VHH binders against Isopentenyl phosphate kinase (IPK). Designs and how they scored, part 35

Target 1, 332 residues: Isopentenyl phosphate kinase (IPK), of Arabidopsis thaliana (Mouse-ear cress) (q8h1f7)
Amino acid sequence: MELNISESRSRSIRCIVKLGGAAITCKNELEKIHDENLEVVACQLRQAMLEGSAPSKVIGMDWSKRPGSSEISCDVDDIGDQKSSEFSKFVVVHGAGSFGHFQASRSGVHKGGLEKPIVKAGFVATRISVTNLNLEIVRALAREGIPTIGMSPFSCGWSTSKRDVASADLATVAKTIDSGFVPVLHGDAVLDNILGCTILSGDVIIRHLADHLKPEYVVFLTDVLGVYDRPPSPSEPDAVLLKEIAVGEDGSWKVVNPLLEHTDKKVDYSVAAHDTTGGMETKISEAAMIAKLGVDVYIVKAATTHSQRALNGDLRDSVPEDWLGTIIRFSK
Short names: E, the ipSAE of ESMFold2; O, the ipSAE of OpenDDE; V2, 0.75 times the mean of E and O plus 0.25 times the DockQ between their complexes.

## First folded at step 20 (VHH; framework vhh_h_nbbcii10_fgla)

Design j4 (from g4 with G56S; at its last look DockQ between E and O 0.67; V2 from the best seeds 0.67)
Fold by OpenDDE, look of step 20:
Structure j4 (fold): chain B 332 residues (1-332), chain A 122 residues (1-122)
Amino acid sequence: as target 1 above (332 residues)
Amino acid sequence: QVQLVESGGGLVQPGGSLRLSCAASGFEFDYQDNYALAWFRQAPGQGLEAVATISSSGGSTYYADSVKGRFTISRDNSKNTLYLQMNSLRAEDTAVYYCAADFYDSWTYDYWGQGTLVTVSS
């Protein structure tokens, strides 16, 4: 009886999602989660991961008492012999937002120097703050029935050398995914071989993950529609959303939608595509590095119909006319 | 509360040099996710223009074509201060210069200074 070991086609990672701090936390309030956005994001992620096969009933996986609540919100007894829904392979990485900044700023933990008591204390305090945020995000997703696992980079063996990734335990991340879970990583305070300690940003983590896991696409959720040609403000009502950016083999990039006709500037048509990004050139360049891997990058406002489209991967084959976001894509 | 305070503006002759500073408080460089720091300028009757941008790591910089080779953006993390070295100044560089910071990975600049006036005139 040849056990047809069905080659479990190790399905490639479908999506890496960056939850921007601005999308899930309140900017002007210390350690405040934007609950409404987070709830919508959680729902959208569930929908995206289940590819439309949403079970009739969401089975929550948070059976812990929440602060301020007297009861567990999930009824464990409702978990019958229901067929386990297969979730697509997603990885979630979130920013710290309004968490950790006060602690890090006050202590200077990002500059290193663990020999200093204030830095050491700040290191601990920063991690407490960011891991609290991580737990709340994990809970929010778990309540939506997503089998999420919090994975703090520090605890998973991530370290840096002069702020560059020196060590990362991707095996643990892979194993988590293979076991049917959704890892949730975050920016963290980590040990640095040279500085003693530093802050590991979520973006650095995403780049590292994208390079090694090669997802089909990456989604950056933020609090604005996307990248504009100028900073959007009430004083700049004519700011134009950059819908598509093409990345070349050499890592260069250009805006392809809309075609920005620099009509008014008498200056040479050769205004480098770079002058029309509202000062976001450096961040775009970082995203372009991911795109160069052949991985589409979608920058989109969280908790919108557009973020749902992005998360679903609807943009891979065609871009809808009503699309409101920024696509950064490799162009041959 | 996050605050950005520009300084260093003034009157300078064409061909002269000026160094602008932006002191940041309420947040520390390198803590946030991939954030950006930038200098903008607004000339009289003109729109806001991005002049120079520096990445969170400080490893990447961008300059407007109009200032390439003349301006240098830099930062001192120890002082939590952003700088714009302006050389070979021209009359067309006359503007109010603003420093701005991307905060919490918002893909836009959320915090702005009050600006400092740079006048290039003979």
Scores: ipSAE 0.681, ipTM 0.869, lowest interface PAE 0.7, mean pLDDT 89
Fold by ESMFold2, look of step 20:
Structure j4 (fold): chain B 332 residues (1-332), chain A 122 residues (1-122)
Amino acid sequence: as target 1 above (332 residues)
Amino acid sequence: QVQLVESGGGLVQPGGSLRLSCAASGFEFDYQDNYALAWFRQAPGQGLEAVATISSSGGSTYYADSVKGRFTISRDNSKNTLYLQMNSLRAEDTAVYYCAADFYDSWTYDYWGQGTLVTVSS
């Protein structure tokens, strides 16, 4: 079918961005958005998406009478018959942060059992929580003049089987991109062939999108500078930021900046240099699956000059000496 | 609201075994894939060392070289509990052991238990 053929083609997009829950929501406060961070992130995304484009007047796209702030006009009476800005192809995926946690803990929605009234109610409540977050993120980006469209996996017909992706047709996502919009996807409650229901995480969504759309790079926005060799807590003043991790063809990975002291290591799947990554080995390994595709992965603190550099794609050519973030990259 | 509580520490002779438990509340280990769960330890005068890590899905585990073959990390999602089975204990394993989680996708461990002391001595 025509739409299926269009979706089976490899997509070249510039960037997939993960708005991490720690970056855009408040820890220890259920269902609270970090409004100040989100505003800066929205501005940084606008700047990155317009980089390399001719300057033009930006049109604010949240015309609601609801509260919100931006220096960009969203008054339709001020906008007139302006030309719209041309945006490079980004896809945004966000985590849930504290959204959905209460509902899952009380209902067990992630464990399945839709025949149980509490699980069905929890499914509804979880989706209300995460789609509220999605809408507020879409509004923040729209106020910055980004032509965003919220796209919940459940509503796009995505489903799982025993928590693995079973159906994740990209027809609507592809059409949205081809129409000049920026999709904003998120972790969602979905139907599951075996469990009845579960949670489809943002990281699974990003892996699926990266595999099919082949972005030039992927950015994970978080609330720390990047991956450290030990937790960067006050009791660990000597924690060292790991600036570059090289990924081999077999999925193994090695910290290459800073350099590890020379050792006679066997190179196989079981002997990666995990002792130097502060216990982040499982998350690094998941990001390495994206890097194996030839797609740079950047992990960086949101709302900083470093996140702007990562979002702009500046790290693909050269890494500035004052760079503070983590690059995970396929080694040749 | 998130709580991690370790138990199972104590005094053990060299060559002995202990099983540490970490009970979690306000956090479901199997809610989504991007959580990392780990045991850390800190001996007197030393920095924190990651001992073992497990993905929230339970599909991946990693161990420090110093404990490979002797320690096993596991979890029981029905009890929302993380375990560390420690065999063939050595004096060098003496430390306070901490349970930790990265459940807000922060790319570092942002939630910690209070620790449980393990002493390995003759």
Scores: ipSAE 0.659, ipTM 0.860, lowest interface PAE 1.7, mean pLDDT 83
ESMFold2 (binder alone), look of step 20: mean pLDDT 81; pTM 0.823

Design j5 (from g4 with D102E; at its last read DockQ between E and O 0.68; V2 from the best seeds 0.76)
Fold by OpenDDE, fold request of step 22:
Structure j5 (fold): chain B 332 residues (1-332), chain A 122 residues (1-122)
Amino acid sequence: as target 1 above (332 residues)
Amino acid sequence: QVQLVESGGGLVQPGGSLRLSCAASGFEFDYQDNYALAWFRQAPGQGLEAVATISGSGGSTYYADSVKGRFTISRDNSKNTLYLQMNSLRAEDTAVYYCAAEFYDSWTYDYWGQGTLVTVSS
């Protein structure tokens, strides 16, 4: 995988943000965006990205009509000779959520077989859905003055071979960042060299980006506070939030906060940690791979004061006592 | 809509074996790698316990220490069915067993079956 990353990057990537589908879409409604959360997330991202003093006025960059609206929400005449705000280097990746999932599942595009009319049609339908979501996210962030560029993996020439990444050139992504923009990537339907087509997940994308761009930290935004020792619900009021997970050199991980007293079972501390993750071991392991790179991973509920802290990078030096989220961090 | 339906529960003697099934609808197992499937159990008067987990790709599995070496989680993509093979069953394995799915980067399990009762008794 020849990643031609331009050497001229004066500044390192500060943050890669995963916008979970659960955070920005309504889970139980086909192709519905959670507008309130998205708006708050957009504001929080703006605050986190801005270097220096906040400008007196936000320059909205969405000058197009919205469906159902006759008016443009942004005043183009106000942009004048204002100094362009400098933004830290962020990359945004979002999940599909309630977009694309139904189209892909129904047609079987994840299994390949573009020779079949239903798969070909499903491929097109899936991309229409996920790119519509991407556009709305780009627009939401643009309205908050963030210079976002939508970047579909398919359009960037990303492809797979038997579902494994075969080609994922980051040259365009890097150039976009170097030009002062914020790339917004998403899970996508892509061409597969063997299968014909498949689905490229946001997690694979994030891992690839993290490995090559080596951000200071990664933030996963979700609709729960973080990882619990058991699925939180009204029927499980005693569910405990895992605030910190340590990752070792060998890729193993353990819960370090809180200290979970395993009362009765002489369970090896390393194994015991796995029993207290509420069934999230596989997902934690994926995040741990990122942490192993020396990159902090923060899992946090979107549109909260805690998500703002995470996005700001406030957790790098110290973890506040009132922190509500999960930190996955490399520990020597 | 995503639906999970467990089956295969029943009464078994200690040392016996049982295979649970979870028929899934509304999604396909091989759709994406970015989800998780799991078996949970709840014994009478106890909290919910994760028993076994499998990644969306099917490449990674995890087992609770209490069931390690005795239970096996697997899936058949062609049938869109999740399984839990339970061997060497013990009285302490008596519980309602639930199939659950995590989607959309929720970092929790949002979809649940109705559960199936497993009773291990002599």
Scores: ipSAE 0.848, ipTM 0.938, lowest interface PAE 0.6, mean pLDDT 91
Fold by ESMFold2, look of step 20:
Structure j5 (fold): chain B 332 residues (1-332), chain A 122 residues (1-122)
Amino acid sequence: as target 1 above (332 residues)
Amino acid sequence: QVQLVESGGGLVQPGGSLRLSCAASGFEFDYQDNYALAWFRQAPGQGLEAVATISGSGGSTYYADSVKGRFTISRDNSKNTLYLQMNSLRAEDTAVYYCAAEFYDSWTYDYWGQGTLVTVSS
C-alpha cells in the first residue's frame, strides 16, 4: 500500500543530515569509527534539535550491557523523573565509509549475480558490516539523549531496478517521525530486479527522502570545510572556498560567492586554467537536484563551529561573514 | 589499501593522440553511484587543473573548456579502470596527468595516483 506523504509536508521536517563516511570513519583503517568526531557530532545534533532550554543533565538512552562493562551508560530510574525536551524533527542518514568494502571487493555484491554462492555470502557479510556501523551510530546518538531508531533500507522493504530506486516506501519512516523518534538510515545492500542485488548509497537515500519529506535544509558533514575552486594541496595554498552556488529551475548551477572573474588591471595576462570547482562538478550536480526543490544544501566540516551553525539552520536567512562552508541553494 | 596507477603517457607529436589508463586496486569504481572520478593535470610551474570528471554511475561527465571536443573520459568497470582519450594534442597539453577518486563522502578527492607524463612536441 501507498502512503500519501504529500499531505504531511507542511515543512514539519527541519533537517536531513548526512553523516559522511569521511566525518565518522577513519580513512586509513577498514571498518574503523572515528569515535572522537562521532561523539562531537552527536552532541552537536542534540544541540541543533533542542527547542527551549537545554537540561543540565543528559539522560542517555543506550541501556544495553556491553561486553567488558559492569554497568549500563545511564541510570534508568532517572527516566521517570526526566523533564521531556522538545526536539525539532531531524532525519539522519550515514554513509558506510569503508564498512562493506572488503566484503564487496571479494564478492562483487554491488555487481549482482545473487545466484552465485560467493555473492550471496557477500550480501550477508556486507549487511553485517553496515548494520554494525548503523548500530554504533544509533548508540552514539542515544547516549546523547536523542531518541534514535536505526532503519536499514533492506529491512524497510526498499529495492532497486538496475540500481535505480524501484520501491522505497516511506510509511515506516513517516510513522517513526510522527511518533517522536529520529530515524537513522544508511547505505545498504538491497535486492535488485535486474542485477539480483546491489548497493543503495546514502546519497541516493537522502535525495529520495528530501524529495518526499521536503526538509527546510540538508547538511552534508564531511572532513573538509566545503567545496574549493581547486583541490587544496601543499603546492597550492591559495585554493578558495566556494561559499555559495545558485541553482536554477532546470538544475543548472553557478558559483555566486565568490565571484570568479578576472581583474581589469591584468586582463592582458594569460590566465592559467583554474578549475572553478576543483573537479567536484558531478557531486555539485547531484546536490543541485535537492536544491532545485527549494531545499538548502550545506556542505561543511564535521565537529566544528561551522557545522554547528549549519545544523542549527542559522544559514537560511543570511550567511555570517566568518562562516566557512559551501551553500547550494535555489535562486529565482 | 587503495591504489591508483596511471599509465599510457609519453612523447607525442602535436595533433597526435594518447590514451591514458588508471587501474585501481582496493577500491571498486562502481561500488556506489555517488563517487566522483577525475583526471587532473599539472603543467610545469602551474597548479592542478581538473581536466575531466565522471560520476560513479558513468551518467555525468564534465570537461575543462581547454579540452572540450578533444578529450573523452570513460571507464571499464569490469577492469576497474578509468581512461582518458586525448586527441588533437597541443603543446599546452604537456603535463603530468593524475587519476583521482572521491570516495568517503568527503567532497574532496581522497585518492591520487602518482601521475604519468605526457609531452607534446615535435
Scores: ipSAE 0.751, ipTM 0.901, lowest interface PAE 1.0, mean pLDDT 83
ESMFold2 (binder alone), look of step 20: mean pLDDT 82; pTM 0.828
OpenDDE, look of step 20: ipSAE 0.839; ipTM 0.932
ESMFold2, look of step 21: ipSAE 0.717; ipTM 0.890
ESMFold2 (binder alone), look of step 21: mean pLDDT 81; pTM 0.826
OpenDDE, look of step 21: ipSAE 0.841; ipTM 0.933
ESMFold2, fold request of step 22: ipSAE 0.694, 0.692, 0.694; ipTM 0.880, 0.875, 0.869
ESMFold2 (binder alone), fold request of step 22: mean pLDDT 82, 82, 81; pTM 0.830, 0.827, 0.824
OpenDDE, fold request of step 22: ipSAE 0.822, 0.828; ipTM 0.925, 0.930
ESMFold2, last read: ipSAE 0.651, 0.676, 0.742; ipTM 0.850, 0.862, 0.892
ESMFold2 (binder alone), last read: mean pLDDT 81, 82, 82; pTM 0.826, 0.829, 0.828
OpenDDE, last read: ipSAE 0.842, 0.830, 0.840; ipTM 0.935, 0.931, 0.934

Design j6 (from g5 with N34T; at its last look DockQ between E and O 0.62; V2 from the best seeds 0.69)
Fold by OpenDDE, look of step 20:
Structure j6 (fold): chain B 332 residues (1-332), chain A 122 residues (1-122)
Amino acid sequence: as target 1 above (332 residues)
Amino acid sequence: QVQLVESGGGLVQPGGSLRLSCAASGYEFDYQDTYALAWFRQAPGQGLEAVATISGSGGSTYYADSVKGRFTISRDNSKNTLYLQMNSLRAEDTAVYYCAADFYDSWTYDYWGQGTLVTVSS
């Protein structure tokens, strides 16, 4: 009996979402979550994953007591025989924001040296902080009916060598997705083969995931509209939002919208057009690496109508005239 | 609380050299590669211009075309200090120079120093 392992057409990953620390945590406040933004983001993710077919009833999946709360907010008895909603295949990766920074910075975990008691202690403290954040994010999404699973990179076998990814077990991530769950990964303290330990950033994780899972698109949620030609501030009212950046085969990139009078300069990968990207060349370069894979990257302000459009994948075929964000896309 | 404090500005003749320093407190450099440190400048009557950037790990550096080959951005993690070595200074380099940092993955710079004035004049 040849078990016809029906080639379960492993549906391609639709979207990898980066929740920037600035989008979901409060700046300058130690271990403070931006609850309002996180709630809106959770709703938007639910909407995007369900492709607009909102179930008649949201099934909350957080049945645990929250710190500071006396009651469980979800009624388990209401789940009934409801048909399981099919969620699109999403992966969520979040930054640390105001979590983990203090612990890592004070102990020097990012520099390595686990032989030092302060570094070892800091390693533990950093992980406690970032995993607490991860749990809160998982809970927020679960309350919106999204079947989320927290996946700490350290526990999933992620390690580095001189801060470069040396090992990553993506089999567990893939299995989680295939089982109908949404993995939620995060920046983490990890073991380093050379340094002893270091910090693994969310962006490095996303790049690695994008390379292996080849999502249809990637969304970076942040607290600004997108990338500007200069840092936006009240003192810089003329800052221009870069709506579209094209990436070439050689990894070079250029602003294509708006047309900047001085943009005739083919910015060589080596020569970041500082004049047009407001000092964000390092981050753009990271995003460009993803774009080179043929994966669109959307940078957008969290908890906005524009973030909803990006998460829905509305930008894949056409860019609306009223779009407020940055698209980084491979140009053939 | 994170603080950035610039120093090293002053009057210099054309062709001269100057080294700016930015001392950071409340946060360690090299925390994450995706973070960024930068020098900006603002000349009188002009807008803010990015001069040089360095990634959190220090692995990547970028320079404005106007300063490429003349300026060098670097950091000393042991001192938690960012530097801008400026050589072959020109009159057009006259500006207030600011140190900035992105520590929250914001796609913008969240922290700024007070600035230090650099005047290049004969």
Scores: ipSAE 0.746, ipTM 0.896, lowest interface PAE 0.7, mean pLDDT 90
Fold by ESMFold2, look of step 20:
Structure j6 (fold): chain B 332 residues (1-332), chain A 122 residues (1-122)
Amino acid sequence: as target 1 above (332 residues)
Amino acid sequence: QVQLVESGGGLVQPGGSLRLSCAASGYEFDYQDTYALAWFRQAPGQGLEAVATISGSGGSTYYADSVKGRFTISRDNSKNTLYLQMNSLRAEDTAVYYCAADFYDSWTYDYWGQGTLVTVSS
């Protein structure tokens, strides 16, 4: 007698994807999108979301402008009565990057003080900046035929208390997903019970969503292959990519690929997980809180064959020798 | 333009103390929670070593075993400045110390100061 529990469950959220600021914006140019990366990422997301055969022609969904009036429009006449492709359930979260930073620096909106006129004006200006970024990302995904909906946390009723999520209405997010859309949330200015206002970061959003939506895996898209044992600067040509980090029930974690604990007595005080993770220990610990929920976390370079494998969910059973990235996962 | 500038290095006897500072401009430390700040060091014939790390929220810190109990990382968000308090200094702490940041969610340190030399010698 056999028991198939997976067939008796409703389909869950498959993946939450973080579009990191380093992956989709330019570090040297304030408030500038990395157009080439974003285009590839959008294509990779579509491929990862598809259930069944890929259509021979992808028909974009951004016809918000008339044909011929802008480069961002597609022709609505190309959309027929053809049945749309089915998509697995993804949620996208992106960071604000440098968007909103000038406004916050001049007003102090991230520090609170909404009673001050300059802070209130800064709240408005910050939200204009970050929602412009959100719109451009939504457009890029829509052009790849992804039924994408921008969902700003402030407008969706999210608020914080001393920068931690205090209230978040997930009913609209869930309904959007169940209606066949892909929500795109982002770092935003929000009201705060203690400070008056603050910035709710993309990482706080993704941890909150992972805790409540229980995705099968979470992908952080970055501009490096993953976490290294030391920063992969040109002066450090021997930096080693940390491919697997195991997380225990108490939230503690340990690098398990490569095995660094007792391999060299000359540097044994440097083989502990905290001594060999290139200064990324605080970020690893935050990702470990997701992983201890039983949710795999993948950290990979955007717009590569490695990110496609992570987005597809191909890393569950074993890590292929030729895959380059970092996995943080629960180990009982 | 993002800049990190270290100061406070110098010559100190064993057992002495120094406080390193790293002033940042072009980015506010407390704007978002998505980054990390760290001090690294490099001795003349050695590789780059992470010494201490502090989270974007300031609530979590990590230290290399070689400096635990002697060094303290901290920051002052009102001055946009990162600190490393170094106590009970040893000859082995002699190195160039670098301030570093991951501001844009890179999962690596993209922004570096020029370094400040610390020499521990009698």
Scores: ipSAE 0.689, ipTM 0.875, lowest interface PAE 1.3, mean pLDDT 83
ESMFold2 (binder alone), look of step 20: mean pLDDT 80; pTM 0.817

## First folded at step 21 (VHH; framework vhh_h_nbbcii10_fgla)

Design L1 (from j5 with N34T; at its last read DockQ between E and O 0.81; V2 from the best seeds 0.79)
Fold by ESMFold2, look of step 21:
Structure L1 (fold): chain B 332 residues (1-332), chain A 122 residues (1-122)
Amino acid sequence: as target 1 above (332 residues)
Amino acid sequence: QVQLVESGGGLVQPGGSLRLSCAASGFEFDYQDTYALAWFRQAPGQGLEAVATISGSGGSTYYADSVKGRFTISRDNSKNTLYLQMNSLRAEDTAVYYCAAEFYDSWTYDYWGQGTLVTVSS
């Protein structure tokens, strides 16, 4: 059983943010955080959460010491007795990126078989790796003065059955939010009723959270501007950013901004009524299930002016002419 | 590091069949962190076209209109191999075929093979 958050407006979750592995880790270096990107993302999250009321001075919340270090990144004496800023209700979810990748590939932990020594060792090593990433993300957000709490799905008792969520009690998440904290969940190794164990991905976590918490919007941070009609590259200079995708009541979807053309020279109008989304159709369909709930979904490049707009929720009312990102939203 | 290697291309007569394979190393096709695996193709003088996609879970597939009913994307997780079964081949299917994977929840394809040529001619 899960404890659901109250339907009161004062307890509504504003945003669920996915810190994609592409946004916060290095693709070509195992278990490497993209420190510069993470720093900017943390700053943008603070700004979005404080919505027009951000104090000029940032007072960080990480005055812990790392093992073997005398450094403290924040001074507890600066926190004082002053009335703290009220943070709007966000939930952060991050992908594992390169963390856990090596361990999963070598052990097969995502395939199950927990009775095998190599899989059990892989489960342990994977959890160490993703927990290290989670801690570093929590530190980065805390240094920006965000009251973050890292929350491992495994430690919260979450489990799957044949890789689908079987038990994902939200009581701890809800209590954390109600206490004025920002939960930071992550992709994790979990127990599975059929396989023994598997990997629970950040996107599955977000789908579960969106279904139960009904946020106003969901933001996926990545390292490309958004979804294109074909993968962008120097060899594909005509790739077109898909700025808006409309989702119907039945979960079907179509690109509505821009209208897609078959070629850049001529358009066969019998084909021009079809949409092309560059091989991202399965991802769009999953996001459409969130959008079907009346929850806007934004896909946007991290650490840009566009990601700040998405995080702020500015796109709910109107879309600027210079917007560079993808919006997936419900339309009747 | 991650490597994708296509095989199975070649010369085939119209109406024939061909099965392309994409073997992965350093990357598990059934790893939950990926949501998109695909075959793309590029015909001479044409742009890159997504031919077929399959989710990381294997629960959903998508096909370009030009290949629906003729091509089937599949995978064998025990061999870490992605497949494209191509039936009822036409001259218009002549292209270099690439396998690709979205791995880091990037909303684009992160990894690409080098391509395998398929030529359909009489």
Scores: ipSAE 0.749, ipTM 0.894, lowest interface PAE 1.1, mean pLDDT 84
Fold by OpenDDE, look of step 21:
Structure L1 (fold): chain B 332 residues (1-332), chain A 122 residues (1-122)
Amino acid sequence: as target 1 above (332 residues)
Amino acid sequence: QVQLVESGGGLVQPGGSLRLSCAASGFEFDYQDTYALAWFRQAPGQGLEAVATISGSGGSTYYADSVKGRFTISRDNSKNTLYLQMNSLRAEDTAVYYCAAEFYDSWTYDYWGQGTLVTVSS
């Protein structure tokens, strides 16, 4: 089904950002936002979108009270005759993290069966949770002066068939971007033509968006530096960060940085590339599909100088020696 | 609370077969199709090694070269259990085997079982 995309796009999409749940929520606490990371990420996104032409004054766009707060954080009266800042075209997609997971798992909404009261209730509960997170993210970005619009896939009419995307019209997303806003999408509970309902993951959304919008680059923000050759832990101090992965025409991929000579570990590169990715082969494969489109994929720890570099698109032409993250890039 | 519990380890002769199980609680395997599940192993005095990986949807699997053709990773969503079928076992397969789960787009494994010992010996 050909997605109806507005032809009136004046500029290409610069970046699609995946805010990983691990980056913006606390993993071990139900419905807990990582406030510090979210605030830094909001600032970094603003900086990246404005490409250094930051206005002297940030126009906060959250003029509502927050739960538990008696005051509005933004002063509308301070908004003078300032020229509207031009933002680069970004799309933000966030994972649910600690939001929605409990509700979905408890009810089995991902398996379908809306005829069951528990599934129907779980569907509603899951959406309440994820849309609450979405609102908080939208507000955080709005407070930093980013003109964000929350866009729930369910509300946009997105649906699946046997968990595969059946309908995901991008017309509203495109119109939003063309109007100078930043769409903020999220993983969502959606209707399924066969199962009744299921969960649409943020990664599926990213893939769909990347395929149709063809951004210049994609950034995955996480709570680790990037992809390692083994899971990093105190018990694995010798874990090596994979800085660059090259993707071939056939979809195969290989680690190109670090070089063997620089690895104290006899990384037998004669071993299939799959043996050196610390069990992340399935996720890398997904990212590689995006890279095959000619779109650079950056995997980087949120709220770091490196995430700022990635978001700015500084890695497109050259990779600094001090780079700490993972680049997945198409190699001819 | 998320928990992973491995079982099925034991002593086996070279050339034998063993099936490991990992019972998961606190989450559903197919909640999100992009979650990663994996089996790792650690031999005595060796580092952690990824053995097999399966996507959240179960549509993609990967194997270490050392086990390719001999091991099979699978899952039963109805039981919320991950499996590792190990055939043609070798002495070098002796290790503690761990199941692990990636959560919330972390690009690492966040939850681990306690492990189950597999000993391949004559």
Scores: ipSAE 0.843, ipTM 0.932, lowest interface PAE 0.6, mean pLDDT 90
ESMFold2 (binder alone), look of step 21: mean pLDDT 80; pTM 0.824
ESMFold2, fold request of step 22: ipSAE 0.744, 0.737, 0.744; ipTM 0.896, 0.887, 0.893
ESMFold2 (binder alone), fold request of step 22: mean pLDDT 80, 81, 81; pTM 0.819, 0.826, 0.825
OpenDDE, fold request of step 22: ipSAE 0.838, 0.826, 0.835; ipTM 0.931, 0.925, 0.932
ESMFold2, last read: ipSAE 0.702, 0.690, 0.740; ipTM 0.875, 0.867, 0.896
ESMFold2 (binder alone), last read: mean pLDDT 81, 80, 81; pTM 0.827, 0.822, 0.825
OpenDDE, last read: ipSAE 0.825, 0.825, 0.829; ipTM 0.926, 0.926, 0.927

